# Ledger of designs, part 13: VH-VL binders against Ras guanine nucleotide exchange factor D (gefD)

Target 1, 231 residues: Ras guanine nucleotide exchange factor D (gefD), of Dictyostelium discoideum (Social amoeba) (q8is19r433to663)
Amino acid sequence: GSNIIAQQITIIDNEMLMAIPPSQFLHKSFSKESKSPQFHDMVSKFNEWARWTSSEILSKEKLVERVVTLSFFIDLAKSCVELGNYNAANAIVGGLNHSSISRLKLTWERLSTKVTQDYDRLLSLFDLSMNYKNYRDEIKSTKAKIIPYLGLFPKDLIAIEEGNDNFTNNNLINTEKFRLLYQTIKKIQSYQQPLFTFKTSEPIKQYLKNISNGLSEEKDFHSISHKLEPR
Below, E stands for the ipSAE of ESMFold2; O stands for the ipSAE of ESMFold2 at other seeds; V2 stands for 0.75 times the mean of E and O plus 0.25 times the DockQ between their complexes.

## First folded at step 4 (VH-VL)

Design k18 (framework fv_ontamalimab)
Fold by ESMFold2-Fast, scan of step 4:
Structure k18 (fold): chain C 231 residues (1-231), chain A 119 residues (1-119), chain B 112 residues (1-112)
Amino acid sequence: as target 1 above (231 residues)
Amino acid sequence: QVQLVQSGAEVKKPGASVKVSCKASGYTFTRYGINWVRQAPGQGLEWMGWISAYKGKTNYAQKVQGRVTMTADTSTSTAYMDLRSLRSDDTAVYYCARDVWFGEYMDVWGQGTTVTVSS
Amino acid sequence: DIVMTQTPLSLSVTPGQPASISCKSSQSLFHSDGKTYLYWYLQKPGQPPQLLIYEASNRFSGVPDRFSGSGSGTDFTLKISRVEAEDVGIYYCMQSIDLPWTFGQGTKVEIK
């Protein structure tokens, strides 16, 4: 089921998160792969989770199988949230919300009311409105170990860096800017802790590490979508 | 401390409308949904409907569909249930209750609002 | 609608003795996510319902360990190993696997 797969995804995401040196978040190093290889490895894996979600659904020519697969990925995203993995959950939701998937009206209308409600809640959690307010409030209220949505950190660091000068109007060091940068990096480091509660399933873990093998390219998603459900 | 506080008792004549409020405190209002559950005198619990505090998306029980409107005001962290065309069988205690997303159950309940519909 | 049926409808218990309440659903409450969407609530006299058991067998925070839930599919049981005076009230099972959410008719627990 979805819970064992969510556990393996969380092990992979946490290993990647822990491998990122704090220096890769300094001086916009995250903007260049050559200066932030571990950060970009995790970004690449996030994109693979999203593409895997879309590709698997689009690989199902039979409506019944497509409905089952769509339901599975909604359950998987929900399981990731429950395990504290907001990063993978958001990636999967991104794959589900891709236009090539969202247009499959026949598939969506056959979802159970329970699964439809779960999807609505996931969309609400990861809604971009008010700078990800629902997501930010959720992670502030949790006391458990989490893997946060990694993409939010570069956005916050850029906003601090570009919204504040290095020096005040009096040519003094802007201590508030550097305090905000330090607090953000310290917060990232607070999430880089080992997992001890999940058991590794090596076959599933290896499959998930190598999922890019056999996935459809994003450029082909719309043509496949229209072939499955014309108009 | 998480609390839901409801408005006071109402006495209405048949055909009137009633609007019950449910004020939330101690949590992020937009993160949770609000359910409305009623209980007629000496009877069991009956689910009336649900509202998302963030988007305002609703789902109503068929028995009250067309007569009920649920709303949420995020600026005051208050949910409302407006029930129209009241009948004597709408006499009940009306509860609001916070749901837990992905668990689909209610964990915190308001104290209840008694609505009496009589001639 | 999913129909929830409780037995017995009324129970008189001597303090310290066990009590058992059954709940049957007209459809399976097991979902493909591995969860069972069955919940137990207690309504004490003059109070709103309070959650006791979530997902068939998990005790809610602060609920004494004398309360336990069990069952799968369509047949569920709530057990109180030793009933105390504070446990008087009406017990309801609830399903939330499908809309509308529905409750059993309730089981009244009284002290002899």
Scores: ipSAE 0.528, ipTM 0.787, lowest interface PAE 2.5, mean pLDDT 88

Design k19 (from o09k with heavy chain G33Y, light chain W101Y; framework fv_ontamalimab; at its last look DockQ between E and O 0.83; V2 from the best seeds 0.00; counts 0 for: pae O 4.1 > 2)
Fold by ESMFold2-Fast, scan of step 4:
Structure k19 (fold): chain C 231 residues (1-231), chain A 118 residues (1-118), chain B 112 residues (1-112)
Amino acid sequence: as target 1 above (231 residues)
Amino acid sequence: QVQLVQSGAEVKKPGASVKVSCKASGYTFTRYYINWVRQAPGQGLEWMGWISAYKGNTNYAQKVQGRVTMTADTSTSTAYMDLRSLRSDDTAVYYCARDEWLYGMDVWGQGTTVTVSS
Amino acid sequence: DIVMTQTPLSLSVTPGQPASISCKSSQSLFHSDGKTYLYWYLQKPGQPPQLLIYEASNRFSGVPDRFSGSGSGTDFTLKISRVEAEDVGIYYCMQSIDLPYTFGQGTKVEIK
């Protein structure tokens, strides 16, 4: 079921997170793949989780199978959140919230009440309003090991870097700017901890590592969506 | 500390309306559904409906459908239940409770006694 | 609507003795996410309900280990290994797998 798959996704995401040297978050190194290969590997995998979600749903020509697959990915995203994997959960929600998927009204209207509620809660959690307030409040309240949404760290670091001068009006180093940058990086490092409670399933893990094979290209999503449910 | 604090007791005549408030604190209000549950004197618990503090969408129990409106004010982290055309059998203690996806309804308000009598 | 049926409706227990309450649902509470959406609540006199057990068998934070939940599908049991004075109240099972949320009729537990 979805919990076993969520566990394997979390093992993969955590291995990738732990592989990122903190230096890849310094001096906007994350903006160039050549300067931040491990960071971009994890970003690529995030995009892969999202494409996998959309592609799998769109691969189902039969309405009943499409409903089952949509329900599965909502359950999977919820399981990821429960395991503390906000990164993969947000990626899956991104795939579910893709316009090619959200337009499939016949599919969405056949979801059970429980699954619809779970999806609404996921949308609330990852809502971007007020600078991801709901998500930020959620992770502050948890005491468990988590894998945070990776994409917020570059945004925060850029905001600190561009919102604060390197020098004060007296041409002195702005210690507050550098304090904020270093605290953010230390926070990232605090999430880079090994997982000891999850059992690896090598067949599932290897499948998930190589998931990009057989996925539809994003440029084809709308065409497929309209063929499945015209108008 | 996570808590829900409700407005005080109300005494109403049949045909009147009542609006009960539920003020949330200690958590992210918009992340949770708020359920309303009532309990008539000496009776069990009866679910009245819920509201998503995020979307504002609602679902109401059949018995009160058409007479109830649930709202949520995110600026004050307060949920409201407005029950109209009151009948004597609406006499009950009304509870609000937040809905956590793992724990279900884990935090409850202290209750608001609504008495409908002529 | 899912109907929740509790037995017995009342229990009078000597302090230190065990108590057991049954809850039956009219349809399965097992969901596709692998979870069972069954809860147990205690309502002490003059207080709102408080969560004891979530997901059929998990004790909520702060709940003493003398409380245990068991069961699957449609048949559930709440057990108190040694009833204490503070355990007096009305116990309710509840399901949240489908709307409307529904409660059992309640089981009154009191001391002899």
Scores: ipSAE 0.706, ipTM 0.854, lowest interface PAE 1.5, mean pLDDT 90
Fold by ESMFold2, look of step 5:
Structure k19 (fold): chain C 231 residues (1-231), chain A 118 residues (1-118), chain B 112 residues (1-112)
Amino acid sequence: as target 1 above (231 residues)
Amino acid sequence: QVQLVQSGAEVKKPGASVKVSCKASGYTFTRYYINWVRQAPGQGLEWMGWISAYKGNTNYAQKVQGRVTMTADTSTSTAYMDLRSLRSDDTAVYYCARDEWLYGMDVWGQGTTVTVSS
Amino acid sequence: DIVMTQTPLSLSVTPGQPASISCKSSQSLFHSDGKTYLYWYLQKPGQPPQLLIYEASNRFSGVPDRFSGSGSGTDFTLKISRVEAEDVGIYYCMQSIDLPYTFGQGTKVEIK
């Protein structure tokens, strides 16, 4: 079921998170892959989770199979949130929100009420309104180990760098700027903790690590989507 | 702390309407559904419907379909239930309850007594 | 609609003795997501209902360990290992697997 897959996704995401040295967040290093290879590996995998979601749904020619697959990915995103993996959950929600997927009215209409409610809750959690307020509130209230949405850290770090001068109006070192940078880096490091509760399934893990093999390319999603549901 | 505070008791005549408010505090209002549940004197609990505070979509129990409107005001973090064409068998305590992902209806309002009498 | 049937409808219990409440649903409460959408609530006199058990067997935060839920499919049980004076009230099972959400009739628990 979706909980077993979510556990393996979380193992993979946590391994990548643990591998990112703090230097890749310093001096806007994340803007260049050569200066931030581990950061970009995790970003690439985030995009793979999203593309995997869309591609699997589009691969199902039969409506019944497509509905089952859509339901599975919603349950998978929910399971990721329950395990504290907000990074993968957001990626999967992004794949579900892809225009080629959201247009599949026949498929979406066939979801059970419970799965539809779950999807609505996931959309609310990752809503970008008010600088991801719902997501940020969720993370603050959670005391368990999490894997945060990686994409917000570069945004926060750039805002600190560009919103604060290195020196005050009196030509003194702006210690508040460097305090804010330090706090953000320490927050990232606080998430870099091992997982102690998940059992690795090597066959599933290897499948998930190689998931981009055989996926439809995003450029083809629109055409496939229209063949499946022409309306 | 997380709480739901409801409007005060109402006495109505048959055929009138009642609008019960449910003000949320201590949590992100748009993150949850709000259920409405009523309890006639000496009777059990009866689910009336829910509203998504995020999308505003609703689902109503068949017994009250056509007579009920549920709304949510995100600017005030307040849910409302408007019940029209009141009958004597609508006399009940009306509760709002937050619908949490894992726990279901985990936080309840204090209840609003609505009495319908001629 | 899914009918929820509780037995007994009333219990009179000596303090410190166990109590057991049965809840049967007219349809399975097990969802394809792997969860069982069965809940137990306690309504103390003059109070709104409060959550005791979610997903058939999990105690909600702050609920004493003398409360336990069990069961699967259509047959569920709430047990109180040692009834205390604070446990008096009406106990309801509820399902949320399908709309409309439905409650059992309630089981009133009183002290002898």
Scores: ipSAE 0.428, ipTM 0.771, lowest interface PAE 3.7, mean pLDDT 90
Fold by ESMFold2 at other seeds, look of step 5:
Structure k19 (fold): chain C 231 residues (1-231), chain A 118 residues (1-118), chain B 112 residues (1-112)
Amino acid sequence: as target 1 above (231 residues)
Amino acid sequence: QVQLVQSGAEVKKPGASVKVSCKASGYTFTRYYINWVRQAPGQGLEWMGWISAYKGNTNYAQKVQGRVTMTADTSTSTAYMDLRSLRSDDTAVYYCARDEWLYGMDVWGQGTTVTVSS
Amino acid sequence: DIVMTQTPLSLSVTPGQPASISCKSSQSLFHSDGKTYLYWYLQKPGQPPQLLIYEASNRFSGVPDRFSGSGSGTDFTLKISRVEAEDVGIYYCMQSIDLPYTFGQGTKVEIK
C-alpha cells in the first residue's frame, strides 16, 4: 500500500536532509551546485518525485488504470504528510498539478469522493498564497519529526539577506539580521534528526533511488496527455 | 484549542428557513471539510452533507437536496448551513463537525437546537 | 446507501463488567487505499458525539485503553473491558467509505 512506499520515500528524503551541512545555506551557497552539492541532490530528488508522479499517470493508456494510478499518488502524498514528509508530499502534488495531468478531465471526474477530498486538502496545504501561510501554520503546530519543504529555506534566507543591511546607519552591527539568520539555520538543524520508526525495504528503496532511469521526459508529457484525452 | 462554536437555538414556523453558523478556531479553516449532522429528539445521528472550506464545493444527503445550502466564509472562519422550507420533521439538534483526514469527524460543535412548530 | 446495523440497541451493564457492541455494514468498508473507514462515537447525555475509534481499531487521543475496536470488511465490534460510570451514553458506528455517510442506530449503554 501507499503507506509502505511513503515510508521508503521518507527514509530517502531524510537521508538526504541529514547529509546537508549548514554551510550550504550560508552566503547564498545554495545558488551554486559546487558549493551546495547535498542541497542540490535533495532538490534533484524532489524534481524526480514530481516527474515520477506525472510520468506514471501518463503511462496508463486505459482510463480505469489511469484513475487507479491518479488515486494512488493522491493517497501517497497523503501518506507522506501523515509521516511528516512535507517535502515529498509537495513534490507529488506538484506532479499532480502539472498542466499535462490537471487537464485529464475524464480521469479526474472518475475519482472517488474520498480521494477528491484528500486532494483538496493537499492543495490547500501547499497553497502558495500569503507566503505559504497554510503550510507554515501546519509545520509550526506540528511537534513530531518532519521533513520540511526544502525549497522554502533559500527563499527565507535570501529575504533576510536582501532585506537587512549588515550595519545600521550609525555603523553598528545589525544584530537583528544575524539573529534572524541564526534562528533560521537552527530551525533547519532541528529537522535534521534520524528516523527510528521505519523499517527499510531494500528492494523498494533501491527502486525509488533509481526511479529516473525508466521515466518519460517532461518534454513528452503534453503530447502523451493529448493522445490520452484529446478533449 | 481546536474549537467549533455554533449559533444559538432557533424556533421556526413550517415553511421558514434557518441559517446555523459554525465558527472555527485553533486551526487553519481552509484545510478541512465541515460536515453537518442532525439528531431529531430521541433519535440517532443523520448526516446532512459537507462543504470544502477550500474549494467551496458541497455534497448533500438526498433527503435535504434542494432545500439546503452550505457555505463557508474564509475571512471569518465560519461555516453556514441554510435549511429552507422547514417541516416539523426538521426539528433536531444540528451539529457541525470538522473532517480530519486521518481521524474523520474529530471535533464537533456544541449543537444548535432548531424547533419547527406549527 | 450503506446500511449500518448495530446490536444490541440497549445494554445494561453491571459496573466493572465488560460490554460488547456489534456493527454490521451492508457493504465492505475496506477502501483501495488499504484503510477501513469505520468509526465509533460516544454521545454522553447532553453532549455532542465524541470520537472513540477510527479506522475500525485505532483509539483516538485521550480514549482509555479499556475501549477497543476490531473487525474487518462488514463486521465490527466495540468492546469496553470494564464499564465505568463515565462510559454511559449512546454508542454509534459510522462509515465514511462512500456518500452519504451513515450511522448505526445507536446502542444505549446504562449502568444497572
Scores: ipSAE 0.391, ipTM 0.746, lowest interface PAE 4.1, mean pLDDT 89
ESMFold2 (binder alone), look of step 5: mean pLDDT 94; pTM 0.956

Design k21 (from o09k with heavy chain G33N, light chain S96A D98Q; framework fv_ontamalimab)
Fold by ESMFold2-Fast, scan of step 4:
Structure k21 (fold): chain C 231 residues (1-231), chain A 118 residues (1-118), chain B 112 residues (1-112)
Amino acid sequence: as target 1 above (231 residues)
Amino acid sequence: QVQLVQSGAEVKKPGASVKVSCKASGYTFTRYNINWVRQAPGQGLEWMGWISAYKGNTNYAQKVQGRVTMTADTSTSTAYMDLRSLRSDDTAVYYCARDEWLYGMDVWGQGTTVTVSS
Amino acid sequence: DIVMTQTPLSLSVTPGQPASISCKSSQSLFHSDGKTYLYWYLQKPGQPPQLLIYEASNRFSGVPDRFSGSGSGTDFTLKISRVEAEDVGIYYCMQAIQLPWTFGQGTKVEIK
């Protein structure tokens, strides 16, 4: 089931998050892989979760199997949110919302009403309007350990860096700019904590770590999608 | 404090319409669906339908299909249920309730009594 | 529609004694996500329903530990280990696996 898989994904994501040194968020180091290898490892894994989602659905020639697989990934994203893993949940939703998947009208119309409602809730949570307001409000209200959406931190750090001068009008160090940067780094560090003990399934964990093996390339997604449902 | 506050009691004649409001506070309105559940005097609970506060899509119970419209106004964090062509058997207390993935319908409004009489 | 059937429809309990309510669904409430979409609500006189149990067996926050839910598939039970005066009301089970959401007919619990 989806819950055991969500637990293994969360173990992997947390191990990767814990491995990122704070220095990789300084001086735009995250913009170059050579300066931020652990950060880029986690970004690559995020993209891999999304590609895995799209690729698995597109691998199903039969409509019935495609509906089952679509339903599974919606359940998986929901399970990730329930475990506090907003990073993987957002990645999976990204894969579900890919144009090659969203166009499969025959598949979507056969989804149960409950699963459609769950997907609507996921879209609401990760809606990017008002600078991810729904997501930001959600994580602000939680007291539990979470894995936040990683991509928001570089955006916030760039906004602070480029929105504030290094020096004041009197050519003195702008302490307010550096206070904001420090607060953001401390916030990131607050999420780099060990998980509560989850049950590790080594076979599932190893499959998920090596999931890039056998995935379709994104450049092929639309070609496959149109073969499955030519409309 | 998470709350749903409903509009006051209504008395209507058969054939009229009624619009009940449900104002949400203390949470992000667009993150939750709003369900409407009614209870006739001395009877059990009957689900009427739900609306997505995010997408605005709705699903209505068969018995009221064609007579009910549910809407949500995100600017005021308020959901509405408009029931038309009222019959005496629509006399009930109408509740709004938000639902959540884990808990289901966890927060309920206080109820709005709708009386349909000649 | 999924039909929810409760037994008994009413029961009178001496304070401090246990109470048990059964709920049966016409179809399995177990979903492919591994969850069972069965809920228990209490409606006290003059009040809206309040959530007691979610996903068949999990106690909602603030609900006293004398309440417990059990069951799987189509057969579910709500137990109150020691009924107190504040527990008087009508108890409803509900399924949320398939629209329309449906409730049991309710079980009235009163004190002798």
Scores: ipSAE 0.424, ipTM 0.769, lowest interface PAE 3.6, mean pLDDT 89

Design k23 (from o09k with heavy chain S52T A53P, light chain L99Y; framework fv_ontamalimab)
Fold by ESMFold2-Fast, scan of step 4:
Structure k23 (fold): chain C 231 residues (1-231), chain A 118 residues (1-118), chain B 112 residues (1-112)
Amino acid sequence: as target 1 above (231 residues)
Amino acid sequence: QVQLVQSGAEVKKPGASVKVSCKASGYTFTRYGINWVRQAPGQGLEWMGWITPYKGNTNYAQKVQGRVTMTADTSTSTAYMDLRSLRSDDTAVYYCARDEWLYGMDVWGQGTTVTVSS
Amino acid sequence: DIVMTQTPLSLSVTPGQPASISCKSSQSLFHSDGKTYLYWYLQKPGQPPQLLIYEASNRFSGVPDRFSGSGSGTDFTLKISRVEAEDVGIYYCMQSIDYPWTFGQGTKVEIK
């Protein structure tokens, strides 16, 4: 079921998060793969979670199987949030919210009310308005170990860097700028903690590590979508 | 503190309509669903439907389908339940309740008594 | 609709003695996400229902240890190890696995 798969995803995401040296967030190193290979490995895996979600749904030619698969991924994203894995949950929601998936009206209208309600809450959580306010409020209030949405860190670091000079108008070091940068990096480091509660299922973990081997390319998604539900 | 506060009691004649409000405070309103549950005098609990305030997505119980409309105003953090063509068997206490993924309906309003009599 | 059946419908208990309430669903409440969508609520006289147990066996925050839930699939039990005066009210089981959400008929618990 979705809970064991969410646990394995969380093990993978946490191993990748733990592997990122803090230096890869310094001096905009995250902007170049050659300077931040572990960071980009995790970004690549985030994109694979999203593509896996869309690809699996689009692989189902029969409506009933497509509804079951759509329901599964909504449950999976919900399970990820409950485990504190906001990174994978947001990736899965991204895959569900892809235009090739959102246009499948026959599929969406057959979802149970519970699953539809869960999806609406996931969309609210990861809503981009006000700089991801709902998501930021959620993680601020949580006391459990989490895996945060990785994509906000580069954005926050760039905003601090570009919004503040290295020196004040009096040609003194801008201590507030460096305080904000180091506070952000320390926050990232606070999330890089070992995961103790989940048992590894090696077959599932290996499947999830190698999911890209069977996925459709994003460029083909709209073509497949229109063949499944032409209008 | 998380709280749901409902509008006051209503007395209506058969065929009239009633609109009950439910004002939320102490949490992010769009993050949670709102369920409406009623209880006729001396009877059990009956689910009427739900709304997700973020999208305004609703689902209604078959017994009230076509007579009920649920809405949410995110600017005032208030949910509404409008029930039309009232019958004597609509006499009940109407509750709103917050829906959370893990806990289900964890926070309930104090209830609104609706009496339908000739 | 999923039918929720509670037994007994009423129960008179001497203070300090245990009480047990059964709830049976017409179909399994176990979902593919690994959760059982079964809840127990207490409605005290003149008050709205309050959550006691979620996911069949998990005690909600602030609920005393004397309350416990058990069961799986279609058969569930709420137990009160020692009934106190404040426990008087009507107990309801509820399912939220499928539309419409449905409640049991309720079990009235009174002090003898």
Scores: ipSAE 0.275, ipTM 0.723, lowest interface PAE 5.3, mean pLDDT 88

Design k25 (from o09k with heavy chain N57Y, light chain S96T L99F; framework fv_ontamalimab)
Fold by ESMFold2-Fast, scan of step 4:
Structure k25 (fold): chain C 231 residues (1-231), chain A 118 residues (1-118), chain B 112 residues (1-112)
Amino acid sequence: as target 1 above (231 residues)
Amino acid sequence: QVQLVQSGAEVKKPGASVKVSCKASGYTFTRYGINWVRQAPGQGLEWMGWISAYKGYTNYAQKVQGRVTMTADTSTSTAYMDLRSLRSDDTAVYYCARDEWLYGMDVWGQGTTVTVSS
Amino acid sequence: DIVMTQTPLSLSVTPGQPASISCKSSQSLFHSDGKTYLYWYLQKPGQPPQLLIYEASNRFSGVPDRFSGSGSGTDFTLKISRVEAEDVGIYYCMQTIDFPWTFGQGTKVEIK
């Protein structure tokens, strides 16, 4: 079921989040893979979750199997949200919302009403408008352990870094700039906490860690999509 | 803090229509669906339908299909249930209830009494 | 439609004594996502229903620990270890695994 897979994804995401040193968020180090290997490992895994979602759906030549797989990934994203893993949930929603998937009208129209409602709620949660306002409001309202969407932190850090000088006009360190950076880094560190409630399933965890071995490349998605549903 | 507040009681003649409102506050309206549930006098709970506050998708119970329309106005955080061609057996208290993934229907409105009589 | 059947339909309890309500579904409420889509609600006189138990056995916030839910698949039980005066009302089980969402007939709990 989707819940056990969501738990294993969350273990992997949390291990990767915990491994990122705070220094990789300083001085725009996250902009260069060579200066932020752990940060980019997690970004790579996020992209892999999205590609896995699209690739698995596109691998199903039969409509019935495609509907089942689409339904599974919607359930999986929902389970990730319920476990507090907004990072993987957003990645999966990204894969579902990929143009090669969203165009498969025959597949989407055969989803159950319940699954369609679940997808609607996921889309509202990860709505990009107003700088992810719905998502940001949601995570602020919870006191539970979460794994946040990591991609928003570089955006916030760049805004602070470029909006403020390192030194004041009299060549003193700009304490306000570094206070804002510190608060942002401290917030990231507040999410870097161990998991105590999830049981590891080693076979599933290993499959998920090596998931890229069987995936189609994104450049092929549109071609595959059109072969499955030409119009 | 989280509240659903419904419109007041209605008395209607058979064949008329009624529109019940449900105003949400204390949460992000578009993040949750709204269920409509009714209860005839001395009877149990009957689910009438669901609406997405985000994209407006709806699903209606078969007994009222074709006579009901559910809508949501995101600018006022208000959901509506419009029931047409009223019959005496539509006499009930109508509740709106928030659709929560983990908890099911966790927050309910106070109810709107609709009486259909000649 | 999934049919939800409650037994008994009415229950009179001496204060401090236990009460047990059964709910049976016409098909399994266990979903492939690992969840059981069964809920228990209490409707006190003149009030809307209030959530007691979600996912068969989890107590909702603020619900006293004398309430417990159990069961899996098609057979579920709500237990009140010591019935208090404030527990008077009608208890409903509900499923949300498939549309239309359906309720049991309700069980009226009264104090002797």
Scores: ipSAE 0.429, ipTM 0.759, lowest interface PAE 2.9, mean pLDDT 89

